# Ledger of designs, part 33: VH-VL binders against Uncharacterized protein B0228.1

Target 1, 207 residues: Uncharacterized protein B0228.1, of Caenorhabditis elegans (q09220)
Amino acid sequence: AVVTPSIENHKMENASVTISKVPISHRPRGFTAGSDSKKLAVQRFKLLISDFLSDAQLSKSIDVAAVGMHKGKSMDDILDDVYTRLRRTLSTKQISELAKAQKGLVEDLDEKSAKLVKARVKRMIVYSFDPAAEQIHKYATRPSMAFALIAETINERFVGSVKDLIRDVLTPKEYDIFRKHYHPHIFKLDNIGNNTEAVRTTTHETF
Short names: E, the ipSAE of ESMFold2; O, the ipSAE of OpenDDE; V2, 0.75 times the mean of E and O plus 0.25 times the DockQ between their complexes.

## First folded at step 21 (VH-VL; framework fv_utomilumab)

Design d2 (from c5 with heavy chain A101D; at its last look DockQ between E and O 0.11; V2 from the best seeds 0.00; counts 0 for: pae O 6.1 > 2, placed apart)
Fold by OpenDDE, look of step 21:
Parts: sequence; structure tokens; C-alpha cells
Structure d2 (fold): chain C 207 residues (1-207), chain A 125 residues (1-125), chain B 108 residues (1-108)
Amino acid sequence: as target 1 above (207 residues)
Amino acid sequence: EVQLVQSGAEVKKPGESLRISCKGSGYSFTDYWISWVRQMPGKGLEWMGIIYPGYSDTNYSPSFQGQVTISADKSISTAYLQWSSLKASDTAMYYCARHEDYDYLWGSYEPFDYWGQGTLVTVSS
Amino acid sequence: SYELTQPPSVSVSPGQTASITCSGDKLEDKYAHWYQQKPGQSPVLVIYEDSKRPSGIPERFSGSNSGNTATLTISGTQAMDEADYYCQVWDTSRDHVVFGGGTKLTVL
């Protein structure tokens, strides 16, 4: 009797990360539009992404993302667009760092498992940003407003939730390995109070 | 079975235009990159450029930028390498090669796992 | 531009171990791939990701990557292993492939 191990499809219970729907319904008091919002968004992204990317690279990536969100593209497509844009601007050093991380991940896991881990991480990011993207699509009347909404969406709580979600969808071993190779030089995975230099919010242009 | 089949040998004169082809089969053509590689007689492998047939994204080696055009027709799973005006120095073997999509954010390098049989191009007066 | 350097030729006696090196700046941080090309044939992947063997490649083929040097090792070299060998990496801010200059392995 060949006991076919029942691959228990652990239904990843959709932990409804109640991403607090930033009620975009009401013109949030204090949305800064334009360049300042984008700068803020860049700073907020640094809560999740290390300084291995330049501010310029992040800024351009946010441009792509904001436009994508505004147009109602899927977060998957947006990320792919960001890839397409970013890959052509990465320095050899940056690529090498990514390659090193990947190499380490694959060495500690295996190629298939590493791919799955990355895929799960990506999915969690997508999942986390989907609500925001939908709101941006619905309520942003212009791309500049999208920057503001992105910046508002990405806060310490949000980023913490994303990090927690990533941790929860990976096994402890997978997470430790992932963290070993990607934290903190690529991804900031610890909920440590990032000394985010106070992005001097200049002039609050009220939308 | 995965195969890359290239068009046959070409004999041309300087100044003539040429397009050679690489047809993929046995796999999803749009999910893999195709590179073109030149090998001059008795010389090493030279990467020319790359295309992702899924959205026709191309990139060229600086040495080949503006010298050739890489394109693809995904409807027939075929990649192309084209010259508008051949030179005698273009005499070489040309290979197409497949590799999996490179994830730049994760730094996933992919090798050329399949190669075409090569197309010999001879340019002589 | 990133460059890979290979010795132009390596000679080995049958049954001996051949080592072909590929050198590049911080090459250990990259994946090196190796291709074999016999006269009149297309290149064939023999090692990928530094040390992995594709299906159908003999176990006598192995690879390593440390420091600035990747090495293709052929243990118990056979006459049939006489070929040109190329190392390859992906390393540019652009979608560029970099090949080494190639090494001719002669089995004496």
C-alpha cells in the first residue's frame, strides 16, 4: 500500500491584512502634490528598500508606479514595468549585490525553493499594495496626486505590516535565509524604527 | 523537445541586406530571451544583442548597436537578425541562444541552455 | 565594461585533470556559466551557476567560483573533451552578456 503522502494543501488562509484603507474618500487634509510628494514617497520607500538604490532610481521607479496605479494597471504589471525601467539603470555594483544575494539564497535553499520564496515575497508586496493602487486609480485625478497617496500609504505601520506578512508566508527557515541574504543591504526586514530623516515636508499644497 | 532552428547559410555581396531567422519550438517562445552571438572564423563568441519576444524588448552590445537589428515575430516563434548593408567583416557564424527571463530585482542569472545550429554568413565581393 | 579573461590554451594528457580558469573582478559575486564548443558545432552548456551540471553532462565536469576566478575542472580528461571552452556571466547595467575569450583544450 503505497501511502501517497496527501500533500495537505495548506490553504494559506488569506490573513486579511487589514491594511487600514486610508480613506481616500475625503480629500485628506495635507496632501502635498508634485515634487514634494514624490520626494516623500522616495523616503517612505526607504523604510522597506535599502540605500542600495539611489534616490534617483527610486524616484524614477515611483514615477512608473504612480503612472501605472493612476492608469489602473495591476501591481504585477507595475512591478514588471519598474523592473524594465530599473534594470537598465542599475550599476554593475548594484547588479552584483543582487546576484550575490540570489546566489546565497540558492545555495542555502535550492533553485526551486529560492524561486518560490521570491515569488511569495513578491506576491505579498503586490497584495499589500493592491488596495492602495485601487484607491489611487479611483481617486487620483492626476499622477501628482498619486505620489501623495503613495507617500501617505507607505508609513511605518504599513511597512511593518508588509514585513510581517512576508515573515508569515515564509517558513522560519526560509525567512532566516532570506533575511540573511537580503537584509539589510537590499531589503529592510526588521521593524526597527528607521531613523527616517524627517523629510522636510515643504509647502502643503491642499488638493 | 526544445529546439532552436536557424535559417540556412547565406552567401552575399557587400552592400546587400540580409535577415536570418531563429525559430523556437517545444517551449513557450514568449517566456524566454533570445540572444544573438557572432563567431568570426577562428575567433571566440561575441554577444551581439538580446530580445524578449513577449514584448519585443531589445538591447544591443555597444559594438553592434546600430549595425544590426534584432526583432521577433511571436506569432511564429521566430527571432531575426538583420543587416541593412553587409560588409565583408560580417562574415561569421551566427548563433541564436535561449535563456530564461532574468529577474533583475533578484539577480537571477540564467545560462544559455539551448543554442541554434548556427547560420554561416559569407560576405564576399 | 566587465571583462572575463581566460587562458588561450590548456593542454592535458588523457586521464589527467584539466583546469580552465576564468578571471573577472569580484567574479565570486556572480554566477559563471561554461560552454563547450567542438569544431563545427554549436556551444553546449556544460556548467551553470558556477558548479551545476546540466542533464547529460558527465560527472567529470565540475566548476567552482571563488574570489576573482571561476574554474572549470575536467577530471579524467578524455580525447572527446578536446574543445573550446567559454565562460560567461551577466554583469552590466545593461542587459549585456559577457563571454570570456575562450580556452582551447588540447588532449595530448
Scores: ipSAE 0.020, ipTM 0.626, lowest interface PAE 6.1, mean pLDDT 83
Fold by ESMFold2, look of step 21:
Structure d2 (fold): chain C 207 residues (1-207), chain A 125 residues (1-125), chain B 108 residues (1-108)
Amino acid sequence: as target 1 above (207 residues)
Amino acid sequence: EVQLVQSGAEVKKPGESLRISCKGSGYSFTDYWISWVRQMPGKGLEWMGIIYPGYSDTNYSPSFQGQVTISADKSISTAYLQWSSLKASDTAMYYCARHEDYDYLWGSYEPFDYWGQGTLVTVSS
Amino acid sequence: SYELTQPPSVSVSPGQTASITCSGDKLEDKYAHWYQQKPGQSPVLVIYEDSKRPSGIPERFSGSNSGNTATLTISGTQAMDEADYYCQVWDTSRDHVVFGGGTKLTVL
């Protein structure tokens, strides 16, 4: 069994699949702990959600989110705060690609339907992350502890459930059109697999 | 307390150049699109064009493309409308107006939520 | 280019319901917005997204949009409602803003 310290023991499931080469008593503590957790959150975000943003943009976005969650802000307010900071760092290319996706959505649906589709997608993200944000507020005594909890939240099972909710809240036509213009460049909407498949692949290759 | 404050009235002769201004305050200037709107004496509102000051992107009405230049200086939160050579037919009231906050990810096409007080431009010999 | 048509004028007596129309091809697929302009003043948003009322706009102002026609309705019309009214949409295929020609509401 792999042990990774957590505020809540019932959330040690990601630790149970982790193999550690270095015992916890030999790890430097505090010097790089927050940085390691934030790097993991960035890696998981890029793998599971989107590689549209740079590492620097994601790292800053996670900083803003962690502060907001620690302070107990709503996910709606946290997303607004993140976007407010992020928009000033977007490249001309990134802006153009977002505008193109929106224009395509409007062309294939219409102005009203496109707005409703985006609103429902945002609602599912907020709905899914609100409980995690509340948990971080209750248990993270410092903003830096929020990085580890954020990284734990961004896992294959949880992100997959958010993607399933997005599919379920849209009609098949709405989903296909949204996917056409946003997937995979802006949002990854397909699930890539589970940890069992990855473990079995590794075991086979080391036979 | 969002405000759009425009430069004062102008009396000009045909052939002269002119630049009028619209200064935004009480909000993050670079986060909102700003349009210029013409109203000729006794006539309705005519959209001239739009700028996103954060990236200096512009889009012009076909009726005004090549006739005016829209620009912004984000360091002083100011948008501009300018003519290189005024005509008597340019006599009108000119408004700047901001669109509601534009969010490329979650936003939509937005109405005008705040208008400047207008700049009267009179062009006559 | 997309065009919006409004009647040039509408007259009502105080207390009557005023209806100001705005017509355009497939207008039901677009959000219509409405502005009030009193003499010598800048326009003010009174209805957005067909039927939503900004904070500070009296509830006697309402809006609808179906088929090719959006309608601004003022119930219990008051003398202070006398103004020019403009509808506005986005021509999303061209990313252009489009205004209707305006309607002068006279309360007499």
Scores: ipSAE 0.455, ipTM 0.751, lowest interface PAE 2.9, mean pLDDT 84
ESMFold2 (binder alone), look of step 21: mean pLDDT 91; pTM 0.936

Design d3 (from c5 with heavy chain A101G; at its last look DockQ between E and O 0.19; V2 from the best seeds 0.00; counts 0 for: pae E 2.5 > 2, placed apart)
Fold by OpenDDE, look of step 21:
Structure d3 (fold): chain C 207 residues (1-207), chain A 125 residues (1-125), chain B 108 residues (1-108)
Amino acid sequence: as target 1 above (207 residues)
Amino acid sequence: EVQLVQSGAEVKKPGESLRISCKGSGYSFTDYWISWVRQMPGKGLEWMGIIYPGYSDTNYSPSFQGQVTISADKSISTAYLQWSSLKASDTAMYYCARHEGYDYLWGSYEPFDYWGQGTLVTVSS
Amino acid sequence: SYELTQPPSVSVSPGQTASITCSGDKLEDKYAHWYQQKPGQSPVLVIYEDSKRPSGIPERFSGSNSGNTATLTISGTQAMDEADYYCQVWDTSRDHVVFGGGTKLTVL
């Protein structure tokens, strides 16, 4: 009696990773509207973006974003607008760095995979900022208020969540490659607290 | 409003030289690439070449390399397409088009977002 | 050289969905753009980056890119959509712009 092993078709339950929308619970407390809020927003963005961009570039980017959010534009459109403006102000060095990162990413992942990885990263950024954008659109009556709300939104926890989300949507290999080419000089992808650089002690087994 | 205005229609004989122009307005001329596109009568679009007016950097399609010269005068926001010696086969509509070049962040080459009205070049004996 | 292939013509009845394909080697690795050209007019961008619509382009226009084929889809096709459509990509290897041969869409 040849017991045909019943290949239990383990239905890989597509674990729909319900990306829980991080509830932005923080009602804007008394925010100092205006120049100070914008400065704060610039500083907060530096938690995610390295010194790759100047404060002036970041400030202008925040202007575009704040206006976009205030007007109720989609975050996709806002990001596109921000980038469109930003790229026009990039120095040759900055462009070169971006080009290098892109080239490296493509070399390691190929064009298709690189495209997909970037698309996923973009989606995660959009996803993360969508709630804030909605709140800003709803509650910000002036652009100055938008700056304050942006500054309030972008905190260590928020940035950490964005980083984690990016990590979670990429395979470990994709993430490592992405990190290799973009961290830390363009994007700060490491969480501030987890400096556990696993020192892979390459035990050089001295044979 | 962003506009690309091309020079008027040209009627030439074989062997003659020709330069047609594309003037940009309503935007920073030096911040965008200008491509030239040929369309022969009843045919499709053919990319000829490109110039970045800010640096006068040019690239040509292999089919048009050495056949035409693309240049720009940023002082008057104008790009040019030039033939040293026209052929009957150069009879076509010529378009200039604007684009932002390569997006290094997302890895996308930007599309042609604005086009000139076209310049008809007729070369006949 | 990188080449894009389009069908020379596509016909559709009013209100029906038109599909125009653009084929190229590993085209999904690239971003495809689409242009509409009506008789006697300059081309107009209708889809960029595979699926994005410029401002002013009707929602009935959509795009996709998978495998070796990019597709422009026009839902609820109208008589005014009768035009030539061109796909376009950037060839990274040569830094060249490449157009497809164009497709004439006829609304019957």
Scores: ipSAE 0.262, ipTM 0.721, lowest interface PAE 1.6, mean pLDDT 87
Fold by ESMFold2, look of step 21:
Structure d3 (fold): chain C 207 residues (1-207), chain A 125 residues (1-125), chain B 108 residues (1-108)
Amino acid sequence: as target 1 above (207 residues)
Amino acid sequence: EVQLVQSGAEVKKPGESLRISCKGSGYSFTDYWISWVRQMPGKGLEWMGIIYPGYSDTNYSPSFQGQVTISADKSISTAYLQWSSLKASDTAMYYCARHEGYDYLWGSYEPFDYWGQGTLVTVSS
Amino acid sequence: SYELTQPPSVSVSPGQTASITCSGDKLEDKYAHWYQQKPGQSPVLVIYEDSKRPSGIPERFSGSNSGNTATLTISGTQAMDEADYYCQVWDTSRDHVVFGGGTKLTVL
């Protein structure tokens, strides 16, 4: 018998870091459900986080995430589910660009430091979105209601806070190198000012 | 159950062509990178090259560049190692091995978590 | 290209501790992985990322990596541990896999 050990459970190994979880103290204002909320989530994601992915790729990713959040899956499991679906739709160009960014990060840091940097970035994203995932699980009676909560979570203040946490969890050198290879095409790491495009295209408050 | 099943042993003469195979099952084939590793009789492990099924690209060890062709057919979850003209010095055990799953965004350089059973290639007069 | 060096053999008495070294330039900056290969068998991953054990690998296997040297340590060595052991890293500048030359562990 061949015993082949599994390393699956250790992909997210990381150094000990103590930070406060970003709590969600109440429902996002202007909660709505349905297709308009998903379009808003896509647009906000592209504006604030990344325009690397197409609208179709993002729409499907949000579908997968909303179902997972509704079912109460952990944010780590949700991200894994999203990546499983998404990677099958990535173009050769998108894959090549991600591989180039990874190679650059490793060349400028080293293998261990690069892996730790990416793990810390991912962990900040996971911990920042966990409260929203918990809220969606508790309050959304079906996946379509989750779209509105996702769209409300992806706003300038919240995304800016996540970007600040990412900067704080990395040394200045690590951050500068990560930014060099990933910003702005793969991840938008700078905070933006007046977001008139998002305001012009989206109004969903009923007050 | 994750398996890498390689084609059977081969006995060939110098100058003949050969393609050996490695079929993955029990997992999503395009989620993992596949390497080929040579082990000459009584010798150590030598990495020959890697195929990234999701990239449609290969990367070869300098010692094997131009000596072999690595390819894959993702529709049948199979990687291949191919010689256009075998030499007696190609006599060896050949393994395929899977790297831990590729996450294009968060992944890193991973070890081999599963190995095929090996294909013995004998090239003699 | 990057090169790893291992001693060709190590002998140990049953119950004693075996140490197998793997040397390379700035090896502490790389993750070292270790494989066990018994005669006629495929290699099996026993240590990854310097010191982590995959599921199913006994606790007597451990690893470390500092300076230019990674070490696989087998405590309480048993006859079934007789095998060839290979260290492995990535040469990340070229996206190449690099194996050490292998160490034959003999348990007398």
Scores: ipSAE 0.520, ipTM 0.787, lowest interface PAE 2.5, mean pLDDT 84
ESMFold2 (binder alone), look of step 21: mean pLDDT 92; pTM 0.943

Design d4 (from c5 with heavy chain G54S, light chain D95E; at its last look DockQ between E and O 0.45; V2 from the best seeds 0.00; counts 0 for: pae O 3.6 > 2)
Fold by ESMFold2, look of step 21:
Structure d4 (fold): chain C 207 residues (1-207), chain A 125 residues (1-125), chain B 108 residues (1-108)
Amino acid sequence: as target 1 above (207 residues)
Amino acid sequence: EVQLVQSGAEVKKPGESLRISCKGSGYSFTDYWISWVRQMPGKGLEWMGIIYPSYSDTNYSPSFQGQVTISADKSISTAYLQWSSLKASDTAMYYCARHEAYDYLWGSYEPFDYWGQGTLVTVSS
Amino acid sequence: SYELTQPPSVSVSPGQTASITCSGDKLEDKYAHWYQQKPGQSPVLVIYEDSKRPSGIPERFSGSNSGNTATLTISGTQAMDEADYYCQVWDTSREHVVFGGGTKLTVL
């Protein structure tokens, strides 16, 4: 019979292991070390996760994350480092949007439930990225190689798995309220539809 | 070391204007919200209002709305509490205190982690 | 409009346990924070988020929050614990800070 507990772990382990096991030499067409890889990671982040941050803010965040992953820091510590660096660069508008989302979440839940919802979301992000960060630490010989591995990790399958985990750790009511206040601007919580063909075709024709 | 240093004691007459200050040091000023708290002689703590320096907004207790003005100058890491016309009943100790807003994404409504030393305002005829 | 109620005073003998209560409607839905104010001094945070201690606060300080009542508990009470104690919450719908009226702890 099928071992149900292992299937859930297999999905997350497969996403992490599959992406981080690809040698840098297996990135022939869109992944080069350094600047181009970081630009790709920024574009994938905006497409799949969030366009809340500017390109400059994302580029700096990826720098901080890549160094942390290369050094073997935990994802909790990496996320803290990233936010510590970002907070001084957030615009008045960005800060107001974050505060408004928090206020709405607290109003529709209570203060304690809202904090727990956010903590569980953060935990799922950490859980999902920890194995990839460990593989990057193990295999990236320099920080710039980490950019390419980060860009490869940010793909539809992996990001979709993280979004599914976030839905699974919240009640349907909690998820709907979190989505109401954070989606799509702060966090994109829906998976990409069929417009992938249009993007692929347009890129091919301009190639 | 995080510090909130307030301006010195004030002795004023009714009808005079006054601005007292609260200067933050040892931390990034715009990462925190600043509240003003009144304590009348022998009485408890009364929240007066808050300023959110990062988006330049204020929110006042209903008891103090229209009675005082809260402002900040980010360039010198300073918050202010102002009266246009003092009353004898404004005689009190005034504290500034900060709320950590360090993590706007994952954080929540935080307690007062640091308080200024207080500014005694005496208004007498 | 949200209000917190505290007893005006509490007396305890040295070494015994002091309990200071803070009451409010559906207070269990809110995080309660506690401050100690000694004579002539600024308030100091002693408990936050119902039961957490900041660094530097002795383990004899603890807190709880259930139903309409949050409680600050000081075990093994010492003379140096003699102070006024205030509970505080956020009225989050208005983004207002609310203090309780304060409790004078006397160690006899």
Scores: ipSAE 0.438, ipTM 0.752, lowest interface PAE 3.2, mean pLDDT 84
Fold by OpenDDE, look of step 21:
Structure d4 (fold): chain C 207 residues (1-207), chain A 125 residues (1-125), chain B 108 residues (1-108)
Amino acid sequence: as target 1 above (207 residues)
Amino acid sequence: EVQLVQSGAEVKKPGESLRISCKGSGYSFTDYWISWVRQMPGKGLEWMGIIYPSYSDTNYSPSFQGQVTISADKSISTAYLQWSSLKASDTAMYYCARHEAYDYLWGSYEPFDYWGQGTLVTVSS
Amino acid sequence: SYELTQPPSVSVSPGQTASITCSGDKLEDKYAHWYQQKPGQSPVLVIYEDSKRPSGIPERFSGSNSGNTATLTISGTQAMDEADYYCQVWDTSREHVVFGGGTKLTVL
């Protein structure tokens, strides 16, 4: 009696990673809506984006984003608007850096895979800013108030969450490749606390 | 409505210079790349080169590098293709076509969604 | 340089399915676009990103891309579909546009 081992098809339960909506709990107290809020927002964005963009470029991007959010545009559309605006102001050097990163990404992943990776990253950014955008749309009476809310939204915790989310939605290989080409010169992907530079001890096995 | 309108047919002699034009309308001219494509009589499409009008950034096919010059005047939404010295072998239909600017951030190579009507260039002694 | 190869001609009877192939090294890793060109007219985009149809293009046009071959398929081919068809990709390394040699579709 050849007991055919019943291969229990362990249904890999697709663990729906319920991306817990980070509750934006903190009602921004006394938002001094003004030039200072925008400046703060610019500084906060530098936690995520490297200095490859100028403060002026960032400021203008925040203008576009704030107005978009205030009007209730989707974050996807807002990002597209921001990108469209930025493209018009990018220097040759900046374009070259982006092109280089893109080329490297495509070389390592191919064109389609690279596009998908970037799309996932974009989605995570959109996802992360959606709650803020909704609040801004609901409560901001003017763009200046939107600046303040943006500035408050972007903090170390928020940025860390975005970075973690990006890491989590990419395979390890995809993430490594993405990081290779975009970090730190375009995106700051490393969390401030995780100095675990994996010292790849190149054990030179001296044969 | 988006349109690319090219200059009219040209009849030239070998050795003459020529510049043909492609004018965009109905869209933001600076937000799109313009490519030039050659089609010799009874032959296929040949990509010649590309320009991003906002930066006057150009790239040429190796076959056309140094043979032609691509330029643009964004103030009048016009791209140009020019020869310093025409050859009989330059006899062809020339098309301009637009595609969305390369998304350096999100990565996409876009197709040519709109084409000019073509400019016939005849070079005959 | 990256190259795309197309058959020079394909013939199909009205109502039958036409398939036009475009071959290139690791073409599946690239997005293929297709253009239709009728005699005396400019090329028209009929398929982009392997399988997407622009607005105004009939549903009988479809595309696929696998392995080293992209395919434009025209189901229920009509006389009006008689044209030259060109596949196109980007050579990312050089940032060049690459066209196939074109295929003449004849509807018999």
Scores: ipSAE 0.027, ipTM 0.657, lowest interface PAE 3.6, mean pLDDT 85
ESMFold2 (binder alone), look of step 21: mean pLDDT 91; pTM 0.941

Design d5 (from c5 with heavy chain Y52W, light chain R94K; at its last look DockQ between E and O 0.62; V2 from the best seeds 0.00; counts 0 for: pae E 3.2 > 2)
Fold by ESMFold2, look of step 21:
Structure d5 (fold): chain C 207 residues (1-207), chain A 125 residues (1-125), chain B 108 residues (1-108)
Amino acid sequence: as target 1 above (207 residues)
Amino acid sequence: EVQLVQSGAEVKKPGESLRISCKGSGYSFTDYWISWVRQMPGKGLEWMGIIWPGYSDTNYSPSFQGQVTISADKSISTAYLQWSSLKASDTAMYYCARHEAYDYLWGSYEPFDYWGQGTLVTVSS
Amino acid sequence: SYELTQPPSVSVSPGQTASITCSGDKLEDKYAHWYQQKPGQSPVLVIYEDSKRPSGIPERFSGSNSGNTATLTISGTQAMDEADYYCQVWDTSKDHVVFGGGTKLTVL
């Protein structure tokens, strides 16, 4: 499936939308494309996805992702590149929190089921971002323009759709256990302005 | 190429101290855990403990807790196994082995993909 | 405290199929890994995550894990396969490594 987010943020009409270009010619004097857009991407990531990482860690991760997307690397390779560089900057506290989450997931499921749950979550992220990465590769004339396209992709409707897909590809039990150990500190799994904790969600048994 | 090179064989007397080493090369040393494994003469493999050199994080088998010290010097990509007072029952082959550090985001518990050549320790009167 | 049990020995004729078992409570919920150790040598990983083969390990090595038993299978067994074989899991509740007692494979 192709998922192409639009520049409209507050309400999504459907899950398949087109990434729009950021018009440079209409910017006021003093606007710095790329730098301002990267700051926006960091802010949106923290608001919608996770505040686990520092601003510096996120800024570097977005640099790595933007270069990879601009060069046309696969999303799998981009995620591996980001993680490889990110892990060298994690604090002892961050490592401890990730280890606790993984241990909890394994204890509540089992070693094999925990690996499958994480693989399904990663698969949904890859599928959701592949179309946007392809558009960034085709249309960003510079790596810095990729920041604007990344920031536009990270919007409430797109991120909400990814969260819904994650919920749908896990069984209710798997989702509840994953959420118990990862939400909200490592991954925000509730949607902004959506009280899904009070309303039981469904997920698929197959992937 | 990945290599784990251990220090040479040791002949010691009971009560003596000893530190043996395991030097990793050809990979990012701090991205991997290093385990120490004992094999007594004619016996099977016994896991002694593990260290993540990047954070000096250790975990010991209950059978070896307080009996040995596992440490590392990441500046020279080397892990150590140390006794303060050897016993005759410490006579064995000692292996180091690595596994990828937990990929806490996407990975799982990993096998030992590379092993050192072993260090024979003989403790006799 | 998690324990793995292996038969002490298995004998096969050259060309036959060898099966080496590893038993533990709810072992199907764990990934089993297998190591080959020849006399005077360090162990070598031959199967990981129940059934996956590292690069350089012959296709005649395979593995499975079901119920309480993981099995290392060597088809077309050769004299060079004569070795001790160890299964290994993680006791994830304690983050401990557990080895089986080992199985001596003899190729007659």
Scores: ipSAE 0.443, ipTM 0.753, lowest interface PAE 3.2, mean pLDDT 84
Fold by OpenDDE, look of step 21:
Structure d5 (fold): chain C 207 residues (1-207), chain A 125 residues (1-125), chain B 108 residues (1-108)
Amino acid sequence: as target 1 above (207 residues)
Amino acid sequence: EVQLVQSGAEVKKPGESLRISCKGSGYSFTDYWISWVRQMPGKGLEWMGIIWPGYSDTNYSPSFQGQVTISADKSISTAYLQWSSLKASDTAMYYCARHEAYDYLWGSYEPFDYWGQGTLVTVSS
Amino acid sequence: SYELTQPPSVSVSPGQTASITCSGDKLEDKYAHWYQQKPGQSPVLVIYEDSKRPSGIPERFSGSNSGNTATLTISGTQAMDEADYYCQVWDTSKDHVVFGGGTKLTVL
């Protein structure tokens, strides 16, 4: 009686990584003047995005985002709108930098994999900003309020969370490659406080 | 409606200069790249080069580098392909085609979704 | 330089399935696009990103890309499908467009 071992098809339960929505607990305190709020928002965005973009470019991008959020547009659409506007104002140098990063990413991962990595990163950004966008849509009666809320939303903790999400959604290899080509000149991916980049000392075991 | 309209057929002699045009309409001209593609009689498609009209950024196929000049005037939504000195071997159909501007942040390389009607260039002594 | 290779010609009977191949090194890592060109006409995009159909393209057109080969498949081939077909990719290393040599599809 040849006991055919019942290959228990361990249904790998797709552990739906329930990415816990970072609760934006902070009710907007006292609204600073719209212009100041926008400036603050620009500065806060620099925690995530490198100085390869000018303040003017960032300011305009925030305008688009704020209006979009106020109108209740999806974050995907908002990002697309921001990009559409931004790309029209990019200098040749800026474009070159982006192109170089893209090229490097594609070289290391290939075209399809690179696209997937970028898509995942985009999703994490969208995911992170969705709660804020919803709040802005709900509570911002004026565009100036949107700026304030954006500025309040984007803090070190928030940015850290976004960075962590990006790290978590990518494989270590993907992340390293992405970081190689985009950090720090385009995206600031390192958390300010945790200098513990474990120098993976490649112990060259000298056999 | 999106359209790429090319200039009419050209009959030239060797050594003459030529510029042909491709005018885009029905879309934001600066949001798309324009490529030029050569097709010799009875032959396949040959990519010549590309321009981003918004930035006047150009790239050429190695085979066409230095042989032609690609340019654009965004004010009139027109791309150009030009020769300083035509050869008999330049006799071909020339197409312009658009593709979506590369999303450097999130995008992938896009196909040519619209093509011009082609410009026949005949170079004969 | 990156190169794409297509058979020069493919013949199919009406109603049969036509398959046109495009071969390139690690082509599966790239998105392949396909264009149809009828005599005296401009090329028309028929498949993009390996398997996606533009609006207005019949469902009988499909595409796949695996290994080193992308394939354009035309099911239930019609006389009107007689044309030249070109595959195309981007050489991302140089930001160059690369076309295959083209395949003449004859509907017998």
Scores: ipSAE 0.474, ipTM 0.782, lowest interface PAE 1.5, mean pLDDT 86
ESMFold2 (binder alone), look of step 21: mean pLDDT 91; pTM 0.940

